# Designs tried in a protein design chat: VHH binders against G2/M phase-specific E3 ubiquitin-protein ligase (G2E3). Part 11

Target 1, 328 residues: G2/M phase-specific E3 ubiquitin-protein ligase (G2E3), of Homo sapiens (Human) (q7l622r371to698)
Amino acid sequence: IWNSALDAFRNRNFNPSYAIEVAYVIENDNFGSEHPGSKQEFLSLLMQHLENSSLFEGSLSKNLSLNSQALKENLYYEAGKMLAISLVHGGPSPGFFSKTLFNCLVYGPENTQPILDDVSDFDVAQIIIRINTATTVADLKSIINECYNYLELIGCLRLITTLSDKYMLVKDILGYHVIQRVHTPFESFKQGLKTLGVLEKIQAYPEAFCSILCHKPESLSAKILSELFTVHTLPDVKALGFWNSYLQAVEDGKSTTTMEDILIFATGCSSIPPAGFKPTPSIECLHVDFPVGNKCNNCLAIPITNTYKEFQENMDFTIRNTLRLEKE
Key: E = the ipSAE of ESMFold2; O = the ipSAE of OpenDDE; V2 = 0.75 times the mean of E and O plus 0.25 times the DockQ between their complexes.

## First folded at step 4 (VHH)

Design k15 (framework vhh_gefurulimab)
Fold by ESMFold2-Fast, scan of step 4:
Structure k15 (fold): chain B 328 residues (1-328), chain A 124 residues (1-124)
Amino acid sequence: as target 1 above (328 residues)
Amino acid sequence: EVQLVESGGGLVKPGGSLRLSCAASGFTFSSYAAAWFRQAPGKEREFVSAISSGGSTTYADSVKGRFTISRDNAKNSLYLQMNSLRAEDTAVYYCAASRTFYPWLRTSGEYDYWGQGTLVTVSS
């Protein structure tokens, strides 16, 4: 099906207004038969194939990959063209673009800020997490030294004079990995999307096209988060009771903290990856006043407090202030 | 003409072992980093292991301690010794080569040359 579509779309007599009709005719001629509705089936199979192809990376919310062979074969251009033609001819809502990919198409790469959730590479994600969790300049410099070759090759080495320099370093790494690294595939894909004026329409009506093109993350609940975190041995029963009460309070809107904020604080991610977290998120109880999010281990340390009121106040304060600092 | 050709795949029982080979031709293999990736039906291509031109190795957590990557530059060959095989190791295994090796190079898009793949089935 992919090969039949490529042949039709690459034909030197190619007319984008009729590309799907040509592909449909080729498929039906192979069996000497005509099937009512098989054009809709063809478009659905084509989009499913595209979504699961090596041209995109990520499980549910996808960004472009960097595939040298695909780039040489002009497959990113063909993918954009196929997607545009499918949208015009009544194909299914793709629903797999990351918000970052979509924003690059609408507002441009220079006006788009990727997030940790855009990083499907485990090692790159771990580098970012370790940098974000540094508590001293010496610790930060040690982490940089461990990944020095990588940072040098991607052009992200910078002078570190204060701990807050880690935020700009993370921005540089995210910008390189998610945007600059795939720049050539992106430009090729973008040119393909100009087929039948589709890119121009996406840019003119971003709200409508975002709902069609972008992946919608699953809503987080108190139950989902409670079941996500594995309890370490020798837990404090009272502190765990307060943790479950806190999750319910957040769900009920009785806290300014959101479920997404809690997940970001503990893991660096705003949603649960399709394959789950590695390592598995865990919760531990500590004789401290304020919680600690250890993103390197996906571990949330909760305080052992005398009252629930104190617990909620300390959770809200720490999560809010930590996330504010991480956002520039 | 640059070419990578995998071999050694087949059917094996859980707990068994297989050794995959990849023969490189058409380029100076000794100057390239090389890696193994795998793809199970309906899933994305997953990093398995990489070896630098200098012999430094990296493994995915799921295979660490069970798989061993090695190279023989005199024979222009890459190997993957797979021990303690599990049902979830069932996949098409691909060898890949990169002109430039980075310590954290684990995404498929960062490799320049690819083989056609060899099927490994772990089933009783």
Scores: ipSAE 0.000, ipTM 0.095, lowest interface PAE 22.4, mean pLDDT 81

Design k16 (framework vhh_7qbe_3)
Fold by ESMFold2-Fast, scan of step 4:
Structure k16 (fold): chain B 328 residues (1-328), chain A 121 residues (1-121)
Amino acid sequence: as target 1 above (328 residues)
Amino acid sequence: QLQLVESGGGLVQAGGSLRLSCTASGSTYAMGWFRQGPGKEREFVASISGSGGSTYYADSVKGRFTISRDNAKNTLYLQMNSLKSEDTAVYYCAASPTLYDWLRKHGYDYWGKGTRVTVSS
């Protein structure tokens, strides 16, 4: 399908309004009209192939890769063109862009702040995690010495005098890895997306296009969160019963707290990572008045209360106030 | 067939305000306002997404005009403040019923007949 699409899109007589029909016909001709596919099947397979190609990296939420051969063959431009044409001709919602890639297209790279979830390289992610978890200047300096060659290579080496210098270092690494490293692929891809005025429409109506282009984490449900957290030692049957009732109340809209709020409180993440959490999220029951989220260990401590009403009030109060303080 | 009817035009003094309305006979995805001044080509003024969450304005009207919509009434609005003589034009409402119609036609499918706005000195 890829070869048929490339032949059509690279053709001297290329017409964007007709390109999908031409690609579909070329594919059918190559198989002597024995191919049983439909135009919609062709578009779906093409988008699936593109999503899983070497042009993008990441498991579910994807950013552009840096593939030297693909750059040489102008494949990032062709990918942008194929996406634009598929959207105009009623193809499937791509649904695989990272929010970061989307924001780069709409607001520009200079106005986009990448996050750890944008990093698909295990070694780079581990460096960032270690820097973020440093608790002393001595620890931070030790980590930097261990990854000195990498930081020097990417131009992010800086003088460390206080612990807070780690935040600027992390921003520098993310900016390089996610934005600057893939600058040339990005510009080429962006030019392809101008086909049929699609990029201009994406920039004019970002909320609508985010809905169709960007990956949306699977909607969090009471069942998903209940199964996500493993019970720690010495479970309190009543408290766990209240926890499950609380999750159901949140799902039913009977609480001002969202499933995303609960996950952020416990783990610092609003969605479940593709590889799952490490360490595995756990829940423990404590003789305390209010819940505690230990984000370093992905552990949620829930209070042991006499009534469900007290449980819900204490959960709602603590989660709302903790998230408010973290934003300020 | 989708019909668009504009209203709210009239004569206003420089520095004054007017609110234009456009009622559609059915649901619409993307909507916008365009204008054509005497002896000028038709130009873009403002656009709004189907949800009303995203808006875009021409540089000449930023900070003075506000586009909004009421989807329950199938109605588009343009609140015009601090009007200038340069704003004198016939204002046209434009709409597309679906995202794909809007993309395929490289613009809006349906247009109103226009409402006249005159800004006096």
Scores: ipSAE 0.000, ipTM 0.123, lowest interface PAE 20.5, mean pLDDT 80

Design k17 (framework vhh_7qbe_3)
Fold by ESMFold2-Fast, scan of step 4:
Structure k17 (fold): chain B 328 residues (1-328), chain A 121 residues (1-121)
Amino acid sequence: as target 1 above (328 residues)
Amino acid sequence: QLQLVESGGGLVQAGGSLRLSCTASGSTYAMGWFRQGPGKEREFVASISWSGGSTYYADSVKGRFTISRDNAKNTLYLQMNSLKSEDTAVYYCAASPTFYDWLRESGYDYWGKGTRVTVSS
């Protein structure tokens, strides 16, 4: 999917309206399926690849990385371009930007103050923690002597006279690591985001785009998925009870399946698009052994089972194995 | 070995409010409230997920009752507002260490002895 997208988006005759079609067709030919996924599935897979690529760092809330090879191959620019085109063509809400990255795009790097949570490098995070926990000038100077080479390299070495000097030192280290270190990737990424006027819109409507682009604590919940899927046909009360119980088990971490896995299985998307789904996601209770996801119709068929244990085992097994095979 | 103890029941006039509490002797997973009125079958009232992110209500109580939980205290609550004479019942706290069919009695492994709520006309 990444290679197909890169080939299309790097084309000198690139047209945003046609690039998605070309990339989708190329990928579709390689899927080896009788029923290939929708264009929404393509965009979802592309955004998942981008989010988990070496271009970003962090677990849930992500900042740009510094990857020299990616810079040479202009991948940060291509990433910004792909993200912009995905947003315009109804792709999923990315939902992985750190607020720091978002603020740099909207307000500029010079008006953005990163925080410790922005530091994904364990060694750098430990240096900052040690500096913050120093209770004496002597302790602070000892810590600085231990990491002298690092501080000199990043240009943050300063004379320490009082304990309060640690706050400015931490600010300097955060500013270097999160902002200055990735300046070139950031400018490249920002240029890519100008595609179709997307960056200009992000800057004009920051509240709306923060909700779409940034990682937020309100993740997909059992209630959100339960309300998202409209029940079709005469409902099987027991099967719907098991479906709701399953969603709660997933939310509580008592299932091997994630909320994202369920949504991908049913719709091909890992998140709810800003404009919502068309058609509206639906759920059917069927006399089948295992669940079936019809991504073209956003329909999930759930099995009618005698016990909840059987229901959860069949859901976990089918979703896990179906998604594994689709990624291959 | 899990024990559930309800409290907060009593006599209240129609339109009034009551808050029920249920304290568990240990950690619970799914928790909910059921009730049984005079001469009626036991019915579902409300349930809440372990994280508190999802709540479910019987149609008859939606907009009037609020379920909540405090996992640090192993305590479940039911805030009952705009009470009606039809709400007169013994209210039972229910819990499961694993999440089953949470709408049905069979989905819960542990039950309290109940607390009586009487709503006068």
Scores: ipSAE 0.000, ipTM 0.229, lowest interface PAE 15.0, mean pLDDT 81

Design k18 (framework vhh_sonelokimab_d1; at its last look DockQ between E and O 0.01; V2 from the best seeds 0.00; counts 0 for: pae E 19.2 > 2, placed apart)
Fold by ESMFold2-Fast, scan of step 4:
Structure k18 (fold): chain B 328 residues (1-328), chain A 124 residues (1-124)
Amino acid sequence: as target 1 above (328 residues)
Amino acid sequence: DVQLVESGGGLVQPGGSLRLSCAASGRTFSSYAVGWFRQAPGKEREFIGAISRSGGSTYYAVSEKGRFTISRDNSKNTLYLQMNSLRPEDTAVYYCAASPTFYDWLRKSGYDYWGQGTLVTVSS
């Protein structure tokens, strides 16, 4: 599939309106039409191959990689062309772009702020996490001294006088790692996306194209959260009944609390990670008035109350006030 | 605890290309950030570039021109340095090195494990 697409797209007589037809015919000839699919099936396989290629990095929400061999072979440009042509010819919604990559295409790199989730490199992510976790200026300076040469090479060294300087340092590291580091692949990919005027349409209709191009984590529902949290071996039947009723009330909009708020309260995350949580989220029933979120263990302690009304009020109050305080 | 062995050095004409390999022994290679350093006669070892554990990030010294490329294959326990457009000033003993630390893998002092080196001579 990939080789068929490259042959068609690199052809000196390349016509983007017909490139997919040519690639599909070449593939069927090469593989003997053993399991013939439609042109749309070809486009689906091509997009799946592209998503999982070395040109992108990340698990589900993907950013561009920096692959020297791919740059030499002009593969970022070819990827942009393939994606543009697939969109015009009715191929599948790619659905794998990070919001950051999308914003760089629409608003420009200079107007885009990447986040920790954009960092797929374990070592870089650990540096950022450690900087964010610093609670004293002395600890922060120690961390910076340990990674001094890294920060110097990427141009992110800053004078540290207060603990709040860590936020600007993190922004600088994210900007370098996610945006500046991949600048050449990005410009090449962007040029490819200009095929058939696709980039111009993305920039003109960003909300519609975000829906098509960007990864969307599965919407949290009462069923999903109910199944996500493993109950303790000695559960309180009444409290678990109230928990399930509460999830349904939240889903129905009868609470000021959202599903995301509940997940953040219990785990610190607003969405379920691709590999799941470590440790597995759990529910514990306690003879207390208010719930407790133990984010270190992904454990939600729910109160044992006499009435559902009391349960919902205490859940709403605690989650709302805890998240408000954590927002700083 | 990793042992590193460089190979691929030799005599090259100016403008030529050379690919160095670094073979690691043991099952822990993927737990190390790894890098390339070089040392010309009478000078200190200088950092050339490094690659993260996953291979997702590469960093090069500011003094290096965009002629060198670092890559790794964790399935083969091997680190590579592709050198293009070589110049006489690139003549040095080239060392691969492994860093167990997440936070200082771009400083020479962050590297605990070193190969024996391979000589690259760029001369007419």
Scores: ipSAE 0.000, ipTM 0.310, lowest interface PAE 15.1, mean pLDDT 80
Fold by ESMFold2, look of step 5:
Structure k18 (fold): chain B 328 residues (1-328), chain A 124 residues (1-124)
Amino acid sequence: as target 1 above (328 residues)
Amino acid sequence: DVQLVESGGGLVQPGGSLRLSCAASGRTFSSYAVGWFRQAPGKEREFIGAISRSGGSTYYAVSEKGRFTISRDNSKNTLYLQMNSLRPEDTAVYYCAASPTFYDWLRKSGYDYWGQGTLVTVSS
């Protein structure tokens, strides 16, 4: 039963109905008390699937998308519910909300001003950029004529008399695209977040929940990961040296692997939970060809190799391919 | 979903030119920003450049500045990559990709749909 759900997630077969049923089991707290490591892995995979689902849009931080089929299937409500359940049961920090989405939840959409970074649609963003960079009223009118049908459709056509009219036009386009366009999805998502009183807590403690829910520009570093893992009593000094060099290379962008990739490989989580990991993460050095991540114990086994090049190649290859298979 | 098929690859001498095509089926390119990537043997796919859904804006990797031109013809559902002044280090499998979003076009992970690739070999 439980093993089937985990296997489906690991094999990149997302089934919303099955995910909803497993979240219901977790909500009742029977499973979580008996299987803490498996619960953490499930919740981490659930948050990863949610972040990458069609319900959200954006590359660095996420806003809600308009997915009419998902709305008809009530998936925005279920997403809010699953997120609420995950937070209550000690799941990983989701860490993917835009500040705009967060502010809409806490302060209301009417009190929130979206920004250009909230716009994922390539052509809409280009329209906003062109309007914002217009230098004459004639240029502004020409741009508006070019996108007339779009502006009429969204209700943002304005009489343009001065160049400064572009600022209100940009504000209106942002407001429509980021907030008004997704009003129904947002209300449904918000209703799901009321599960177990979570929305009320978010609104009562906005600073704490911002740090948990919102995308963090500087979320993980080589220092943070180096300090996270407890080393064995008799470590291999050369392998640990390579490990620390590897972390620095990843931070410097000299590897295709990210810090988040390493954390997911070792723990199954894309972020460090506010309460920390249970069990405490550890690292060991083994005479093996390739690294091993034991997500149930948060243990990372690194290879003992003769050269740093061999170490880096084996780390990058294994981590990339393991995570790629898990995401597919 | 959209299906992408690249064509136009082949053998070319250093300093030569080649034009790649990417044909779309299933959905029109007018709904997507599209881009070109390449992958040399044993290396990761790297970004070459992208073009907006309307064709009004193009973006290029800094390393490819001035040598490559991306264009699209939405009436034919086709994306083009014109490559000039080719060098042996340009040898790779070239892929076209489609993205519905603005902010992801520089990264492999930002593209949802990929072609099978076409091989370009630059040697003398």
Scores: ipSAE 0.000, ipTM 0.112, lowest interface PAE 19.2, mean pLDDT 77
Fold by OpenDDE, look of step 5:
Structure k18 (fold): chain B 328 residues (1-328), chain A 124 residues (1-124)
Amino acid sequence: as target 1 above (328 residues)
Amino acid sequence: DVQLVESGGGLVQPGGSLRLSCAASGRTFSSYAVGWFRQAPGKEREFIGAISRSGGSTYYAVSEKGRFTISRDNSKNTLYLQMNSLRPEDTAVYYCAASPTFYDWLRKSGYDYWGQGTLVTVSS
């Protein structure tokens, strides 16, 4: 996904404002047959890859990493561009930016104060913790002596005369490690985000974008999914009743299937994109035993069954098996 | 043990510049952080600045920041102090010193080896 996206986005003929078309090639087809893919699914996978890539560091909330090879290949720029394109064209909320990274983008690195949680490197974090927890000047000096080479390397050595000097030292180390060290990656990434004017929008509407970039979306509810999927023509009243009951059951934990599973099955996404779904999600009733998800048109076909029990079993079975196979 | 010998001191007019040198004996100069101190008559010896073993880090007393520059050449076993915009209050004996410790070279107490000093007189 990543390499394909990278090649496509780097193509001279690529226009980020144009609609994104996704197709899958059947490997065993001698004719090179292609079938259409879901754009939002593709973007979802791309964002997931980006989040877990070596371009970022951290656990739940992430900062930019320093990767020399990535820098040489201009991947930070590409990542910014990809994010911008994804947001505009219906990709999911990234939600993995640290507040520090976000603040750097909106207010500038010079106006941003990193915290210890921004430090993913265990050794550096331990150094900072030790310095911060020193109780005497002698202890502080001892710690500094132990990590002398590191402090010298990063230019954070200073005269220690009082215990309070540890605060400035910590501030300096955090500043270097989280902000200054990744200055070049940040600038490249920032340039990428300018694609389609996204950076400008982030800066203009920081509150709105903070929720998108720094927070994972809220959990889906039965109400949300019920409202999200509009009823297609000629509904079966009984089937629709079962559908609503099923959503409630899933919400109540009476099923092994999750709301996210249902959404993925129908749309290829585990969350609602900030730009919404296109086309609007829909539900239809089919005279089939098992549900059908069409990720390309965001349509969920639900089965018409005689009993709710049968309905639930068929839904759970199909959704779980489909998702399992897709992960393999 | 390292022996240190300062040179370059003399009489200079206010606003003038002077460059001091400190030559170290032996082959272990790069193993020491080195610094400059001065002592005026009737006053305590005060820290001017210091430079790390590799020369990658330099530190100055707040009062001297911007006027004085410290550098070193490990290949020549020499420490330098460039003094600009000299004032009468800069009149003192200037000492180079070497610290065997990793960190205490930012404090006077961290220095074990001292030169004999060179006199700098700033007067009209």
Scores: ipSAE 0.031, ipTM 0.508, lowest interface PAE 3.4, mean pLDDT 91
ESMFold2 (binder alone), look of step 5: mean pLDDT 79; pTM 0.819

Design k19 (framework vhh_sonelokimab_d1)
Fold by ESMFold2-Fast, scan of step 4:
Structure k19 (fold): chain B 328 residues (1-328), chain A 124 residues (1-124)
Amino acid sequence: as target 1 above (328 residues)
Amino acid sequence: DVQLVESGGGLVQPGGSLRLSCAASGFTFSRYAVGWFRQAPGKEREFIGAISGSGRSTYYAVSEKGRFTISRDNSKNTLYLQMNSLRPEDTAVYYCAASPTLWDYLKKHGYDYWGQGTLVTVSS
């Protein structure tokens, strides 16, 4: 399917309006011309192949990879071209772009801030997580010393004088890894998407195209989050009652916090990974004023309060302010 | 060209079981939340249940009390509804629908695609 599409799309007489017909004929001819498959079936298989190719990285929400061989063979350009042609000819909604990749296409890389969810490299993700979980300047400096060679190579070494310097360090690492590292694949892919004016349309109608191109995670509900978090031994029944009421309030739009915000606060992820969380998310009740998210252990500590009003206010305040600091 | 084609409907006696299928084509099935609705003669269309694109999350109408189970097979691009302990009031045309997220079913948002329906008659 990919080879048939490449043959058609690389042809010296390539015409985007006719490319799908040529690719479809090549595919059918390879199987004796007896397969009466539709062009829609061809486009569906082609998009599935593209999504699962080495050109993209990530499990469900994908960013561009850095594949030297693919760059040499101009495959990022061909991928953009195939996507554009598929969209024009009524192919399936791709639904696999990260919001970050989409924002780079619409608003430009310089106006896009990647997040931890954009990192599919295990070693890079671990460095970022370790930096974020540092609680002292001494711990932070120790972590930086351990990954010094990496930070030096990517140009992200910073003077550390306060613990809050970790936020800018993480922003630098994310910017390099997700955006600068794949700059050449991105420009090539972007040029391919200009086929049939598709990129221009994406930029003109971003909300509509986000729905088509971007991965939408499974909607998080009060029930889903309630079942996701395992309660540790000897829970406070009143605090758990307030937790369940809070989840319902968030679902009903009665809180400034979203389900995604709660999940990020507890785990660092905006969606449930395909393989689930390791370790399993847990909840514990503490005699404290404000909740604590331990992202290393996927543990959410909720406060024991006298009233639900106090519970909701303290949850909303802490989650909102913690996430704001982590982003900027 | 997007198509959702329901099958498996028919006449069944009270207390019986029936499995409906919905074959999907023309879109990336695994990226859509898909669900089941029914409409009895002279009544409004009602929601039965929906399943996320990955199949990991389900959402059911509370009125069915565990009699109905929704599942999917992404390798076959097919959605299923297992109906047990059927009653005469389950007589309806059953429709499958597709939407980008499970949230669309939770909030009763518009649905992108609908099948033509399959008739289920529960009668002695």
Scores: ipSAE 0.000, ipTM 0.085, lowest interface PAE 22.6, mean pLDDT 81

Design k20 (framework vhh_7ocj_1)
Fold by ESMFold2-Fast, scan of step 4:
Structure k20 (fold): chain B 328 residues (1-328), chain A 123 residues (1-123)
Amino acid sequence: as target 1 above (328 residues)
Amino acid sequence: QVQLVESGGGLVQAGGSLRLSCAASGFTFSSYAMGWYRQAPGKQRELVAAISSGGSTRYGDFVKGRFTISRGNAKNTVYLQMNSLSVEDTAVYYCAASPTLYDWLRKHGYDYWGQGTQVTVSS
C-alpha cells in the first residue's frame, strides 16, 4: 500500500484530484483483488502506514524523525502531500501529531517549546531527567561530565555556576533534539502539506485542526491520579480526604482545573510516560495556604485547610495561575 | 497483519554458540525497536537484549559481553548472537517489537511477540 501510494504520488503527471484513484488502482492491480476495497479503506491503511513509518518517531504522540535516506528520497515531502490529499478527500483523522510538531507548523519552530514527552530517544531522555533531578552544582557538573561528548556534539555545553543553570541546559537540549535536529525533514514535510492549500487552512483554524491531527492522551481519571501519587509517611488524613474529593470534583467537571493541569503542575508532564515517572510522584501535606508543585522530584504539596471549599478554591487558583504564567 | 517468526534455536553444549533470527512482516521494520526476551520453566520472562530503530542497544546484566543484538533492515530481520553459552541460558527465546525505545521499557513489555524458539544448553 505504501509503495502503490508512492508510485502514484511521485508520477511526473501527478494530479492531486486523481492521485487517490491512481493509488487505489495500483493497489488493486498489485493484489489482483476482484472486489475493490473502498477509497476510505485505502486512505485509512495509507494513514496507518504513514503513522508507523520511519518518517515519524514516538510511541503514540509523534514527531518527525531524522532519516538521511528518507531525506535523500524526498519522502518527507511525499508524506506531507499524501496527508494533505487524504484530509481533502475525507480520509481519517490522523490523530498522531505531537502538540509540538503541530505548534511548529502553526506558530513556527522559534515560537514552540518542546517538552520531555517529545523525546523518544531513551538515552537523551535519561540525560534530561538526570539534569532535572540534580540538587547540587557538584551533582550537575558530574552529570555534564558523564554526557560531555553528547553535549559537545549538539552544541549545548554551557558554563554552570548555579543550580538554576540546569533549566537553560534542558531547554537547549530539547530545542536541539526536537527542533534543530529535524529542521530539514520539517521544511520538506511542511512544503508537502501546502498541497491543495492544506497548510494554510491548518494555520487559519488551529483549534479545529489540532483536534484531528494531534494525538489526544488517554483521559486521566481520579482513580489513575489517586493511585499515581505515593502518600508521604506522615499524611494528614483530612487533607488527603480533601485531595480525593478534589480529584473526583475535577473528573465530574465541577472544577475549572483538568486532570492534565494537575499532572503538569506536579511533574511538568501532561501524560504518564510509558516507563512511569522517576522519581515516583508523591504527595505531602503542608500547613500552607496554597499548593506547591515541585517538578524536580515529582512532588505535590497540598494545603491543610479547615474546609473543602477553601481547599478547592486554593487548588484551582494556584494551578490555573501557575500554568498560565509558565506558558507565557 | 504483524508477524514475528523466530528461528535458529536448538541444542548446544556449554561453551558453544547459537545465532537466533527473527523475521518480521506486516509493519515498517526500520522504524521499530526490536528485542529478545527469554523464559525458563517456572520463571518470569526477562529482557535479554533490545535494539532501537537507530541502532542503540541494551542488554540484561546476565548476558553482557556474551550476547550481541543486531538488525538487518534490508531483510526485516533482527539477530541475537549468543556466545559462551551456559546451562542457565536454557529457555524459550521470544522476539518482540515496539514503535519506540520508550515502549520496550514498559511494565508490560513489547507490543508484538513471536511464538518463541527453544534453546537448550547441555552439560
Scores: ipSAE 0.000, ipTM 0.089, lowest interface PAE 22.8, mean pLDDT 79

